# VH-VL binders against TBCC domain-containing protein 1 (tbccd1): the designs that were tried, part 1

Every score and structure here is a prediction.

Target 1, 147 residues: TBCC domain-containing protein 1 (tbccd1), of Danio rerio (Zebrafish) (Brachydanio rerio) (a4qp31r305to451)
Amino acid sequence: PPGSRLVLMSQVCKQTLAKDSEKLNDVNIKLHRCSEAFIYLLSPLWSVTLDKCRNSTLVLGPVRTSVHIQSCENVRVVCVAGRLTIGGSFNCTIHSLTPTRPLLLPGNASLTLGPFHTQYPTLEDHMASAGLAVVPNLWNQPLLFGV
Structure headers, positions and changes below count from the first letter of each chain, unless a header shows other numbers; Kabat numbers aren't used for antibody chains.
ipSAE, averaged over its two directions, is called F for ESMFold2-Fast, E for ESMFold2 and O for OpenDDE. V2 adds 0.75 times the mean of E and O to 0.25 times the DockQ between the complexes of E and O.
[cut] marks letters that were taken out.
The coordinates of atoms that the task and the answers printed are left out; those that the model quotes come from them. Centres of patches stay.

## First folded at step 1 (VH-VL)

Design b01 (framework fv_bexmarilimab)
Fold by ESMFold2-Fast, scan of step 1:
Structure b01 (fold): chain C 147 residues (1-147), chain A 120 residues (1-120), chain B 108 residues (1-108)
Amino acid sequence: as target 1 above (147 residues)
Amino acid sequence: QVTLKESGPTLVKPTQTLTLTCSFSGFSLSTSGVGIGWIRQPPGKALEWLAHIYWDDDKRYNPALKSRLTISKDTSKNQVVLTMTNMDPVDTATYYCAHSYDWGTYFDYWGQGTLVTVSS
Amino acid sequence: EIVLTQSPGTLSLSPGERATLSCTASQSVSSSYLHWYQQKPGKAPKLLIYAASSLQSGVPSRFSGSGSGTDYTLTISSLQPEDFATYYCQQYGSSPYTFGQGTKLEIK
């Protein structure tokens, strides 16, 4: 069933990885300890978690449920997502399109938030598949939690 | 048991290049999240971070000294090497290498330090 | 660059007393990235507290850390003779990693 598969991408290091396969449709992605990487996952995804990634750029297709960024450093994320949460992260830039307010958990420093700016040929179809619309976008209305 | 030990010359002349080696045991620098940093301390002064290298060969340098510093690793020999060019008497300090986990969050195991004196 | 300012520069106390050491950052730093070290004369620094309040394994429970934002504190509840040393705070909220100038804890 959709949302039941997990694809773990661990230690993607010093490379460019681009995937737009139907096999990634409705999967959960976990990127763990990736570094010096440019990762493009241009499919409708179920959820994405970035954990302990650094010096990397991630461009994601629409993510139905959530993008969670945890303990990352010098990471750029470009995404469309149902929810966005960021915790324990330093010097990260997130360009997002979300119908909900980004949630900033404790432990962040030097975060830059901006609007989603990317376009690719099947984006509109993928947004429909993920149940996401171009409006509203609350990227500039984050919620701050904790100290 | 985790151990780190610095080695290299204890006396360097002005304008020369300093090469220090950190030899370690009890962990691997191929393990995800592991890194080694170099920190120095001039006599009677505070600690100053110099450079860091991580398991994935990511390298970071103190911007104030970046043009003079090179850090490299040899994971098969359990060694990290720091090179610092154009030494000056002001660079006289005890030089330490230290273990970190993840991206250099904190330094939990330290070498004993090696005093490097820069004098003509 | 984040500057860490420690106070006092020197703290003179007797064994059994409570020590409170302060570290102030020039801009907000996440508590996850503030750490405390102890250094005895002629020796390498030893990690005491990481992430502002987490006690390093093997460190006596009389040591504790607290704080958030720009203000951090290291507390020693009842000083033992071996605790007289110099203490440094360190941050990794921003590159470069920086250390405070140190607080020397000396016997009165």
Scores: ipSAE 0.000, ipTM 0.512, lowest interface PAE 14.1, mean pLDDT 86

Design b02 (from b01 with heavy chain H99R S100I D102G W103E G104Y T105W Y106S; framework fv_bexmarilimab; at its last look DockQ between E and O 0.04; V2 from the best seeds 0.00; counts 0 for: pae E 18.9 > 2, off the site)
Fold by OpenDDE, look of step 2:
Structure b02 (fold): chain C 147 residues (1-147), chain A 120 residues (1-120), chain B 108 residues (1-108)
Amino acid sequence: as target 1 above (147 residues)
Amino acid sequence: QVTLKESGPTLVKPTQTLTLTCSFSGFSLSTSGVGIGWIRQPPGKALEWLAHIYWDDDKRYNPALKSRLTISKDTSKNQVVLTMTNMDPVDTATYYCARIYGEYWSFDYWGQGTLVTVSS
Amino acid sequence: EIVLTQSPGTLSLSPGERATLSCTASQSVSSSYLHWYQQKPGKAPKLLIYAASSLQSGVPSRFSGSGSGTDYTLTISSLQPEDFATYYCQQYGSSPYTFGQGTKLEIK
C-alpha cells in the first residue's frame, strides 16, 4: 500500500541524481550521508528523510506527509510538504511550501527558510496526487521546539 | 581487503618525467564516490597533496604543481597513473597513493609509498 | 591556501599520560573535512579521525577528536607505547588540500 515502501539512497557522492518515475510514487525516501550531490526526485512522494547529508542540493516532488532534515550541513532543500522538521543542522537553506508550521528541533544553526519557487511541468498534478495545495503556506512561521 | 601499491622508478634525473603507477585491490574505481589521490613527503618533512582522480574521471591538481602533473586511470586494471614533468632534486620524496572514499573525502587507505630520488 | 599549524611541534610524554594535540587553520574549515593521521617512521600515514571527531574503524577508543571552525584537537586519553608517532591534521575544505606540519609525540 501507499507509504509502505522505503527507498534508501546512501552515500550519494559527487554526482547528479535525477529521477522521475512512477516507481517513486508514494514511497518513503531516505537520503543518508549524501555529499556534494544534486538530487532531483520529481515524483509525488510519501515521506523524505535527510540524515547526515553535506554540501548537497535536494529538489523534491510533493511530499504527502513529512520532510525531515537531521544532522545536515550546507544543504539546500526545495520541497512541497505536508510537514517540515529540521534538527541538528548547520548552514542549511529550505525553500518550502507547507500547510503546517515548520518544526525546528534543537541543534540548528545558521538556518534559512524561504518560499517555494520551483516549477516543473507535472508539479500541479503531483501536488494533487499528494493531496497538497498552494494555500495555506506557512513556510515563514516556524515553531521552535526544545530550544 | 583494501590494498594499494605504488610502482615506478626510484631514481630520476633532473628535467626528466616521473611516471608512477598505483595498483589497488579490494575495491573498484567504478564505484561512485571512490577516488585515488597522490601525496608526497620529502625526507623528514610534512605531507603534500599532489592530485587525485575520481570514478567519474574528474581530476584535481595541486595548483602549485598543476602544470607539471597529469593523472589518469584504467578502471579495468585497477590502476591510476601519475606523471610529473621537469623533475628537480627538490622533488625527492616518498610518493604515496591513497584511496578517497565516502562523504568526508579522507584518505582512508594508503600504499606503502615509494621513495623517488631526483639526482644527476 | 589554507595553512594548518600544529602545536606543539614535539610533545614528550610517558605511557599512561594524556596527550593533547592542536591544529589551527588559517581560515575556517568545515569539521566534516578535517582529518587526523598517524605516521610511524618508515610507514605510510594511517587515518585515525575523520570529520574532526569520528573514529576510523579499528582505531582504539582512547583516540578522540574535537573542534570547529579554525581550531581542532586530537586527544589520546592514556598513551600506549605504540602511540608514539607523528600526527598530521589535514583539510579537504579547499584546494590545495593541505596537511599540517605535524606533531611528533615522543617518549619522555
Scores: ipSAE 0.022, ipTM 0.679, lowest interface PAE 3.4, mean pLDDT 93
Fold by ESMFold2-Fast, scan of step 1:
Structure b02 (fold): chain C 147 residues (1-147), chain A 120 residues (1-120), chain B 108 residues (1-108)
Amino acid sequence: as target 1 above (147 residues)
Amino acid sequence: QVTLKESGPTLVKPTQTLTLTCSFSGFSLSTSGVGIGWIRQPPGKALEWLAHIYWDDDKRYNPALKSRLTISKDTSKNQVVLTMTNMDPVDTATYYCARIYGEYWSFDYWGQGTLVTVSS
Amino acid sequence: EIVLTQSPGTLSLSPGERATLSCTASQSVSSSYLHWYQQKPGKAPKLLIYAASSLQSGVPSRFSGSGSGTDYTLTISSLQPEDFATYYCQQYGSSPYTFGQGTKLEIK
């Protein structure tokens, strides 16, 4: 069933990881404690969570529901997502295309937000698969919570 | 006001390398979400996108010309440089630089263009 | 690559008339990344409409755009003498970022 599988990528360290497999279609991804890594997940995904990642760059295919960034440091994320939430993170840069306003939770410092600008051959098909083919981009309208 | 201006040689011999500079004012390439693109137009023909560079140094090249093109920026000088190798008479065109701006990635302001003629 | 085909190639009309220019894409393009430019002889192109229907600042309200998927149109409700120019559609949805061949709007 779409959105029921979880793929855990833990301790990806000092490497480049690139995946564009149909096995990642509609999958929940959790990246945990990745460090000094370049990670490319170029499939239509259900959700992505980054937890305690450092000094890494992530380029994501369209994410249907949400991208959640928690407790990360010196991380760059490039994504198209239904929702973006960022908490507890320091010196992170996120380039996004999101139809909802990015949500900034407590504990963040030195965040940079920018628009999504990345391309790959099947991007438009993946955006359609994720329900994000024709949506406005509210990357520049973040909401602050906390309080 | 936003302004862009192309500069470089107007006459190039076949097999030589063309170097064009885009100088701009009224904005900075340190601003998130801003880029500069290069577009050319042969006499009497349509516009053709060549390459662009974004504020974060991300670079894109037209696949048909990728092996011949290099784009770079000097943010402190407000300049973007395009280099095109192995020039041929069919590369004769007016070359434009333009700002890529906003969440919709339009070319919102253009330079006046510089005509580059390739002949011996 | 996405090919943009504009029609007609040349449109001959008189001032005061309504102009409708078409742009057809070889595959679906997000309307957010379909833009229209105006080019007068010897001049650089000028952004007219962005994201299919949004009017660029300083552009007269007689210009409007519409469309989605593969079919887009630019409309000028009442032509003024300064509107006679070549119009290009452009897509930024996928690389290479292509332009149509242009529609030349000329005085009848």
Scores: ipSAE 0.000, ipTM 0.500, lowest interface PAE 17.1, mean pLDDT 86
Fold by ESMFold2, look of step 2:
Structure b02 (fold): chain C 147 residues (1-147), chain A 120 residues (1-120), chain B 108 residues (1-108)
Amino acid sequence: as target 1 above (147 residues)
Amino acid sequence: QVTLKESGPTLVKPTQTLTLTCSFSGFSLSTSGVGIGWIRQPPGKALEWLAHIYWDDDKRYNPALKSRLTISKDTSKNQVVLTMTNMDPVDTATYYCARIYGEYWSFDYWGQGTLVTVSS
Amino acid sequence: EIVLTQSPGTLSLSPGERATLSCTASQSVSSSYLHWYQQKPGKAPKLLIYAASSLQSGVPSRFSGSGSGTDYTLTISSLQPEDFATYYCQQYGSSPYTFGQGTKLEIK
């Protein structure tokens, strides 16, 4: 069933990882302790969690449910997502298209939020697959929770 | 004003390598979301996409021709280069470069095209 | 590969008439990546309509586009002499990125 699978990508270090396989369609992705990495996951995804990643760049295909960024440092994330949540993260830059207000949890410092600015040829088909083809972008209206 | 122009040989012998240059002005490939595509059209026939390259050096090739094509850019010179190996008479066509712009990836400005004839 | 089939192959009409040109895709295409071009003999194609229905800057308002999924239409509400040309639809949603075979619009 869509959203039932988890793919863990742990300790991806000092490399470029690019995946656009249909095997990632509607999968939950967890990126854990990645460092000095350049990661492209260009498929329609169910959810994405970044946990304890540092000094990395991450470009995601459209994420149906949520992107959760926790305890990251010096990370750049480019995504289209149903929801965006960020906590405990330092010196991170997030360029997003999201129809819900980004949720900023406690423990963040030096965050930069910007609009989604990346294109690839199959992006619109992937956005339609994720239910995000005709949604507003609320990247600039974060909610500060517990701050 | 956005302009593009194709340059290169107009006559090529079978098995030779074709190198075409797209020179453009009025925009830069340092601008996010901008790309250059190559499209060909045999005389009296349909258009065929060959390859494209984006500002971030993302490259894509027509799968039927991928083994024969190489695309590269020189952003400082406002040029994109297409190389096509092992030319054959069936490759005789007008070759166009065109700008890819915006979130819809349309070809919004085209060069005038250059006819390349492949003749034994 | 997505095949775009245009109909009719040739459309013969008089100035002032309404032209309707069809583009049918072999599988669904996001309307965001379905585009229309005009080409006159000896000239490069010119973008008319992008994203199925959006009019390119400098294109007269008599041109319009519609459609979604597999079926797309270009309409010219009142033909002018300069509109007699060949028209192509094109998709940029799935590689290889393909063009239709064209509809030649000619003077009756």
Scores: ipSAE 0.000, ipTM 0.499, lowest interface PAE 18.9, mean pLDDT 86
ESMFold2 (binder alone), look of step 2: mean pLDDT 94; pTM 0.949

Design b03 (framework fv_bexmarilimab)
Fold by ESMFold2-Fast, scan of step 1:
Structure b03 (fold): chain C 147 residues (1-147), chain A 121 residues (1-121), chain B 108 residues (1-108)
Amino acid sequence: as target 1 above (147 residues)
Amino acid sequence: QVTLKESGPTLVKPTQTLTLTCSFSGFSLSTSGVGIGWIRQPPGKALEWLAHIYWDDDKRYNPALKSRLTISKDTSKNQVVLTMTNMDPVDTATYYCAHRGYESYWGFDYWGQGTLVTVSS
Amino acid sequence: EIVLTQSPGTLSLSPGERATLSCTASQSVSSSYLHWYQQKPGKAPKLLIYAASSLQSGVPSRFSGSGSGTDYTLTISSLQPEDFATYYCQQYGSSPYTFGQGTKLEIK
């Protein structure tokens, strides 16, 4: 069943990781303590959580439910997601396409938000698979919560 | 007022383990966006970063020394501890602990006075 | 690792003169992660400039920083006697977080 599997990527350090497999379709991804990494996950995903990642760039295929960024530093995230939440993070840049307002939790500083403008083969098919094919982009309307 | 102070032995024999404690006041290491680093400076030489620890207990080590270094914190005592194994005369240096946070874009904005550690037989 | 090269190694000037100190990185560093420190003999370093151009609280306005990419500069507009010290640049953009070898500013 979609959304039932978790793929954990821990301590991806000083490397480039690129995956576009159908095996990642509708899975939950957790990236934990990745550092100095370039990570490309170009499949329709169910959810993505980034925790304690540093000095890394992440390019995600469309994420059906949510992208949650927590305790990250100097991270660049490029994503299309149903919901975006960021907390405890410093000097991060997020280029997003989200139909909901990004939610900024306590502890953030020096965040840059920008619109999604990336293309790869099969992106449109993946957006349809994630239920995000025709949605408004509220990237520039964040909500501050609990600050 | 932010203050930090290093404590530990001033003389270490080759092959021994060095343990240094950083005691601080004026801030909490449970506060989001705060960290403490350790930096050393051999006599007459440049500064060298060793390790740092974040408020969320995330730890980073200089890759050149990572097999020898352990950093930990005790939030209840306002202390950060650095341990370095297998000391050698080339490790003779002044060891500093320093505060860093979001306000200074993670620059080391407050430093302890430093403690000179001499490694000799 | 990113190597920071400071030049000159030693700069001899008189009070009232302008000092210009350079820091060159072996690869591009975000200016947000380049910092400058002052160290006087027998003392701990003091943060002067953070994020390439932001003046740390309590630091005199004669100090300024600039630069981007691989080339960064610290300028002291009119040297005072207390400014004669060793200056270090530091980058935090990539682990390990490295310091330059220092520029010693000495009185002529």
Scores: ipSAE 0.006, ipTM 0.566, lowest interface PAE 14.0, mean pLDDT 87

Design b04 (framework fv_bexmarilimab; at its last look DockQ between E and O 0.04; V2 from the best seeds 0.00; counts 0 for: pae E 15.3 > 2, off the site)
Fold by ESMFold2-Fast, scan of step 1:
Structure b04 (fold): chain C 147 residues (1-147), chain A 123 residues (1-123), chain B 108 residues (1-108)
Amino acid sequence: as target 1 above (147 residues)
Amino acid sequence: QVTLKESGPTLVKPTQTLTLTCSFSGFSLSTSGVGIGWIRQPPGKALEWLAHIYWDDDKRYNPALKSRLTISKDTSKNQVVLTMTNMDPVDTATYYCARTDYYGSGFYAMDVWGQGTLVTVSS
Amino acid sequence: EIVLTQSPGTLSLSPGERATLSCTASQSVSSSYLHWYQQKPGKAPKLLIYAASSLQSGVPSRFSGSGSGTDYTLTISSLQPEDFATYYCQQYGSSPYTFGQGTKLEIK
């Protein structure tokens, strides 16, 4: 079923990783302890979790449910997502298109939020596949939670 | 210098299987964003995309021909192989392989092509 | 599947003239996924324009592309003798990745 598969990417270090495979359609992605990396996942994804990633740039295809960023440092994320949550993170920049208000959990410092401006082949089709084709962008209306 | 070259039989009988190899140099199919596609052109007709394989082993096929096509790669040999079953005279065409590189060539445009190999299907 | 229709099928012009070639898609295609190729008799196609308007390295500046949605155009200002060839548009927006039927640019 859609959303049932998990792809774990751990310890992606000092490299560029790019994937646009149909095999990633509607999968859950977890990136754990990646550092000094440029990661491009250009497929319609179900969810993405970044945990303890450092000094990295991530460019994501549309994410149907959520992008969760936890305990990251010096990370840039470019995404379209149903929901964005950020916790425990330092000196991170997120360029997003989200129909819901970004949720800022406790522990963040020096965050920069901006609008999504990236384009790639098949983006419009992927946005439709993820249910995000025509939605308002609330990137500039974050909600503080638990602070 | 980036080069691609097709190889395989130039004459195939109806119902036989065609196997074509694309040999390349000057780049690696282990490089993120890189792929190899196969395109054919019957004499005097338009280009028709057949199949594509990417660095991450993602494979895409023209739905009209998917049941007949298999694409595979051997990254260590710098080769991509296309197999097409049950050949018919209407499959007579020049077959090309071409490189795509999202980050280098831009947006999966086919920036370097092999010279093509004419495959004639006749009894 | 997305059908690309090129017009005219054949265009007869003289050197020095301006050529305008059209490509119409049956469905909207992002300009990032629309590419143009040149093919001379007996030779493989050559990439001219990628992402609707970006000139491929090594291609003369007289070639330009424009368009969005369903309507795309390839323009060649001041035709040179070596420009007489068949031109194809291609989309990568959705599988199958399709080509137009081609526009043949003829001398005289």
Scores: ipSAE 0.005, ipTM 0.516, lowest interface PAE 15.1, mean pLDDT 86
Fold by ESMFold2, look of step 2:
Structure b04 (fold): chain C 147 residues (1-147), chain A 123 residues (1-123), chain B 108 residues (1-108)
Amino acid sequence: as target 1 above (147 residues)
Amino acid sequence: QVTLKESGPTLVKPTQTLTLTCSFSGFSLSTSGVGIGWIRQPPGKALEWLAHIYWDDDKRYNPALKSRLTISKDTSKNQVVLTMTNMDPVDTATYYCARTDYYGSGFYAMDVWGQGTLVTVSS
Amino acid sequence: EIVLTQSPGTLSLSPGERATLSCTASQSVSSSYLHWYQQKPGKAPKLLIYAASSLQSGVPSRFSGSGSGTDYTLTISSLQPEDFATYYCQQYGSSPYTFGQGTKLEIK
């Protein structure tokens, strides 16, 4: 069923990883300890967690539920997501389209938030599949928790 | 300067397999965002999209022709190859390859085209 | 599949006149992926307008595009002899990627 599987991508280092596979449709993704990597996951996803990633660029297909960024350093993330949460992260840049206010948890420093402007051929089809077609973008209205 | 050129047989018998090569210069298919598409045009008729291949090896096919088409690339040779099986006289057309660029101008418009090659299918 | 229907099929006009070419989609298409091409006999198509309204580099300013959703228009404000050709709209937003059947613009 949608949202029942977890795919762990751990220690992707010093490489470019690109996947556009229907096997990733509606899957929970955890990116863990990736470093010096360029990661493109161009499928409609259920959720994405970035944990302890460093010096990397992540471009995600539309994420139905949430993108959670925790304990990352010098990471650029490009995403469309139902919700966006960031905590414990330093020197990160997040370009997003999200219909809910980004949540900023404690421990962040030097964050840059910007609007989503990336395009790929099937983006609109993937946005529709993730329930995120024709939604407002609240990237510039973060909500602070415990700060 | 960006250029593309189609090459392959100009005459094919029914049931044979057509192999076309798109040779290009002035850009690399390893560049993020770049793709090559194949389009055909029967004499006096409209354009029909066939297939596309992108820098990350993502491949898209016209579903009406999918069972007959294979697209591949050789990035080191700056070439894209299209094969179409079981050719029929209705497949007689001029075949074009064209570039698209995801991160460039044009929002995946086909901004540079080859000159085209006419492929005639007859027995 | 998104069908693009162009109207008229043939448009006969004289140099100096204004041409208006229509492209109607069977369902909504993001304007970012609606493009226009010009094709002369024996030649490959040439990109004119991308993303519904953006003029491709090197294309004369007499060409313009507009529209959204299902209805798109290409306008040539004052026809020049070199503008008599066939024009195609094309969508790249939903697979299969499709072209309209073309509008032939010819000298009256």
Scores: ipSAE 0.005, ipTM 0.526, lowest interface PAE 15.3, mean pLDDT 86
Fold by OpenDDE, look of step 2:
Structure b04 (fold): chain C 147 residues (1-147), chain A 123 residues (1-123), chain B 108 residues (1-108)
Amino acid sequence: as target 1 above (147 residues)
Amino acid sequence: QVTLKESGPTLVKPTQTLTLTCSFSGFSLSTSGVGIGWIRQPPGKALEWLAHIYWDDDKRYNPALKSRLTISKDTSKNQVVLTMTNMDPVDTATYYCARTDYYGSGFYAMDVWGQGTLVTVSS
Amino acid sequence: EIVLTQSPGTLSLSPGERATLSCTASQSVSSSYLHWYQQKPGKAPKLLIYAASSLQSGVPSRFSGSGSGTDYTLTISSLQPEDFATYYCQQYGSSPYTFGQGTKLEIK
């Protein structure tokens, strides 16, 4: 069922990875220790976790539940997501469209939050599939927790 | 068990070209994130990085020596070759090859070294 | 290029003592790219600490690393006879990937 599968991408480095497969629909994605990578996952996803990624750019299809960024450095993330959480990260830039307030956990430094500015042909369909809309967008209203 | 071993001439005349081979085992250069680097050390002096080759055939050279250096790999033979042209007595040093592995946090480190080979440049 | 300057050049200590080695960079280096190597006479360097503070597998816990920006430190809490060697810091962030000139730790 949707949200039951996990795709682990570990140690993706010095490469461009582009996927837009139906196999990615409504799956949980975990990116672990990616570096110097450009990753495009242009499908409606269930959840995305970035853990210990560095010097990388991630462009994600709509994420139904949450995008979690943990212990990342010099990472750019572009995403539409139900929830956004960021912790322990440095010099990261997140361009997001999210109906909930981003949650900033302890340990962050030099974070930049910006609006979602990307489009691709099937984005609207993917957003619909993920149950996400363009409004409301609370990208600029973060909550600080435990800080 | 990861091992590396340098081989090549131990005596080179000035202006000649040095060719060194790094033979390794216990890992493959087809593995993402893996690379081989060359480092030299003149007797009693500090270490100097020369060149590096990645699994994807990306090559990096010390800018000061780039015009004299060529690095290549043969993944099927588990070998990396370094050539250095126009050798001079100042290039006398122990030459090491070392594995650079990706530790997943955006960096590479030279975690296993060969024993080194002393190359003397003399007429 | 990024110049790494180590101090002191030579450090004379006795077994059991604490050793503190400094590595100063001419410009800021990310801690992820700062590594320490140990070299004994007639032997190849050995990776000791990577990413400024992470111990390489098999390295005793008496070794530790710290620092950020331009200043990094290698500490040996209680020197053992086998710890007397030359130590090099290295940055692997910007080409050329330079080493410090080394600190020789010798027995007093």
Scores: ipSAE 0.015, ipTM 0.621, lowest interface PAE 7.7, mean pLDDT 92
ESMFold2 (binder alone), look of step 2: mean pLDDT 91; pTM 0.936

Design b05 (from b01 with heavy chain S100L Y101G D102W W103D G104T T105Y; framework fv_bexmarilimab)
Fold by ESMFold2-Fast, scan of step 1:
Structure b05 (fold): chain C 147 residues (1-147), chain A 120 residues (1-120), chain B 108 residues (1-108)
Amino acid sequence: as target 1 above (147 residues)
Amino acid sequence: QVTLKESGPTLVKPTQTLTLTCSFSGFSLSTSGVGIGWIRQPPGKALEWLAHIYWDDDKRYNPALKSRLTISKDTSKNQVVLTMTNMDPVDTATYYCAHLGWDTYYFDYWGQGTLVTVSS
Amino acid sequence: EIVLTQSPGTLSLSPGERATLSCTASQSVSSSYLHWYQQKPGKAPKLLIYAASSLQSGVPSRFSGSGSGTDYTLTISSLQPEDFATYYCQQYGSSPYTFGQGTKLEIK
C-alpha cells in the first residue's frame, strides 16, 4: 500500500544526489548522517525524516504527512509538507509550504524559517498527488513545544 | 582512468539465455549516484537501451524487453551482469556497457562492445 | 514512448563546410535530458553534448548544441575529416530512454 515502504539514505557525503523516479512515489524517506551533500528528491513522498545531517541542502517534492528534522546542523531544507517538526537542530534554514503550523521541539538554536518559492515542471501534479494542492501556508506561524 | 569491458559468449543458439558481464575500473558502484547501463546495436541499426542499475540497486528495464531481462551487480568485484532469455536471431547485436550518473543520465564512458551472434 | 526523429538520415558534405543535424521529439523533453553521441564505424559511441548545449570535456569547440521542447540541433561549424561519422540524439525524459535512428555524416 501507499506509505508502507521505507527508503533509507545513510551517509550520503560530499556529493549531489538527485532522484525523481516512480520508485519514490508515496514512500517514507529517512536521511541519516548525510554531510556536505545536495539532495533533490523530486517525487510525491509520504514522509521524510532527517537525522544527524550536516552542511547539506535538501530539496523535496511534496510530502503528504510530515517532514521531521532532528539533530541537524547547517542544513537547508526546501519543502511542501502536511506537517513540519524541527528538534535539536542548529543553524538550519527551512523554506516551507505547510497547511499546519511548524512545530519547534526542544533543543533548536539559530533557526531561519521562510516561505517555499521553488518551482519544477511536475510540482503541481505532485502537490495534487500528495493532497497538498491549494492549501494555506502557515510557515510564519510556528508553535514552540516544551515551554 | 575509467575503463569498462564486456565479456560473454559471442555465439548463442536460438531459445538459449545470454549472460554478459561488464567489468570496470576507475570508479565503484558503492559510490552514490553511480550506475551502469546496457545498450545494444544490431549491425547497421540504431542504438537501443536495454537496462541499467544504480549503486543503490535501483533497476530500470526497457518495457519492451523487461520480461526477458535481468540486471544485477557485484559491487565488491566491480561487475554488472545482464541476462537475456529466449534469444532470437533478431537479437544479434553488439552489446555495450556504459557508465551513467543518477543526476546526469547520459552515458559518458563506454566499453568496446561485444558482438553476439544468434544462429544455429 | 518518446520517439526521436533525426533528419536528414544522411548528410553529404565536404571538409570545411558547416553541418546542421536535427533531432525532433514526439513530445516535449527537458533540454537537461537531451544528449548527443558520435559513433565511428566499428567503435563505441562517444558522448559529445549533454543537456542539449553543454560540451563534453575533450570535445572540440566546433561542436555545439541548441534547442528546447521538441526541437534540438547539433552543429559542426567547420567539418574535419575525423568528423565523418554517425550522430545519435538520446532522451532521458521518459522511460524507455530512447535514441534517434541516427544521421550519417558522409564525405561528398
Scores: ipSAE 0.000, ipTM 0.512, lowest interface PAE 14.6, mean pLDDT 86

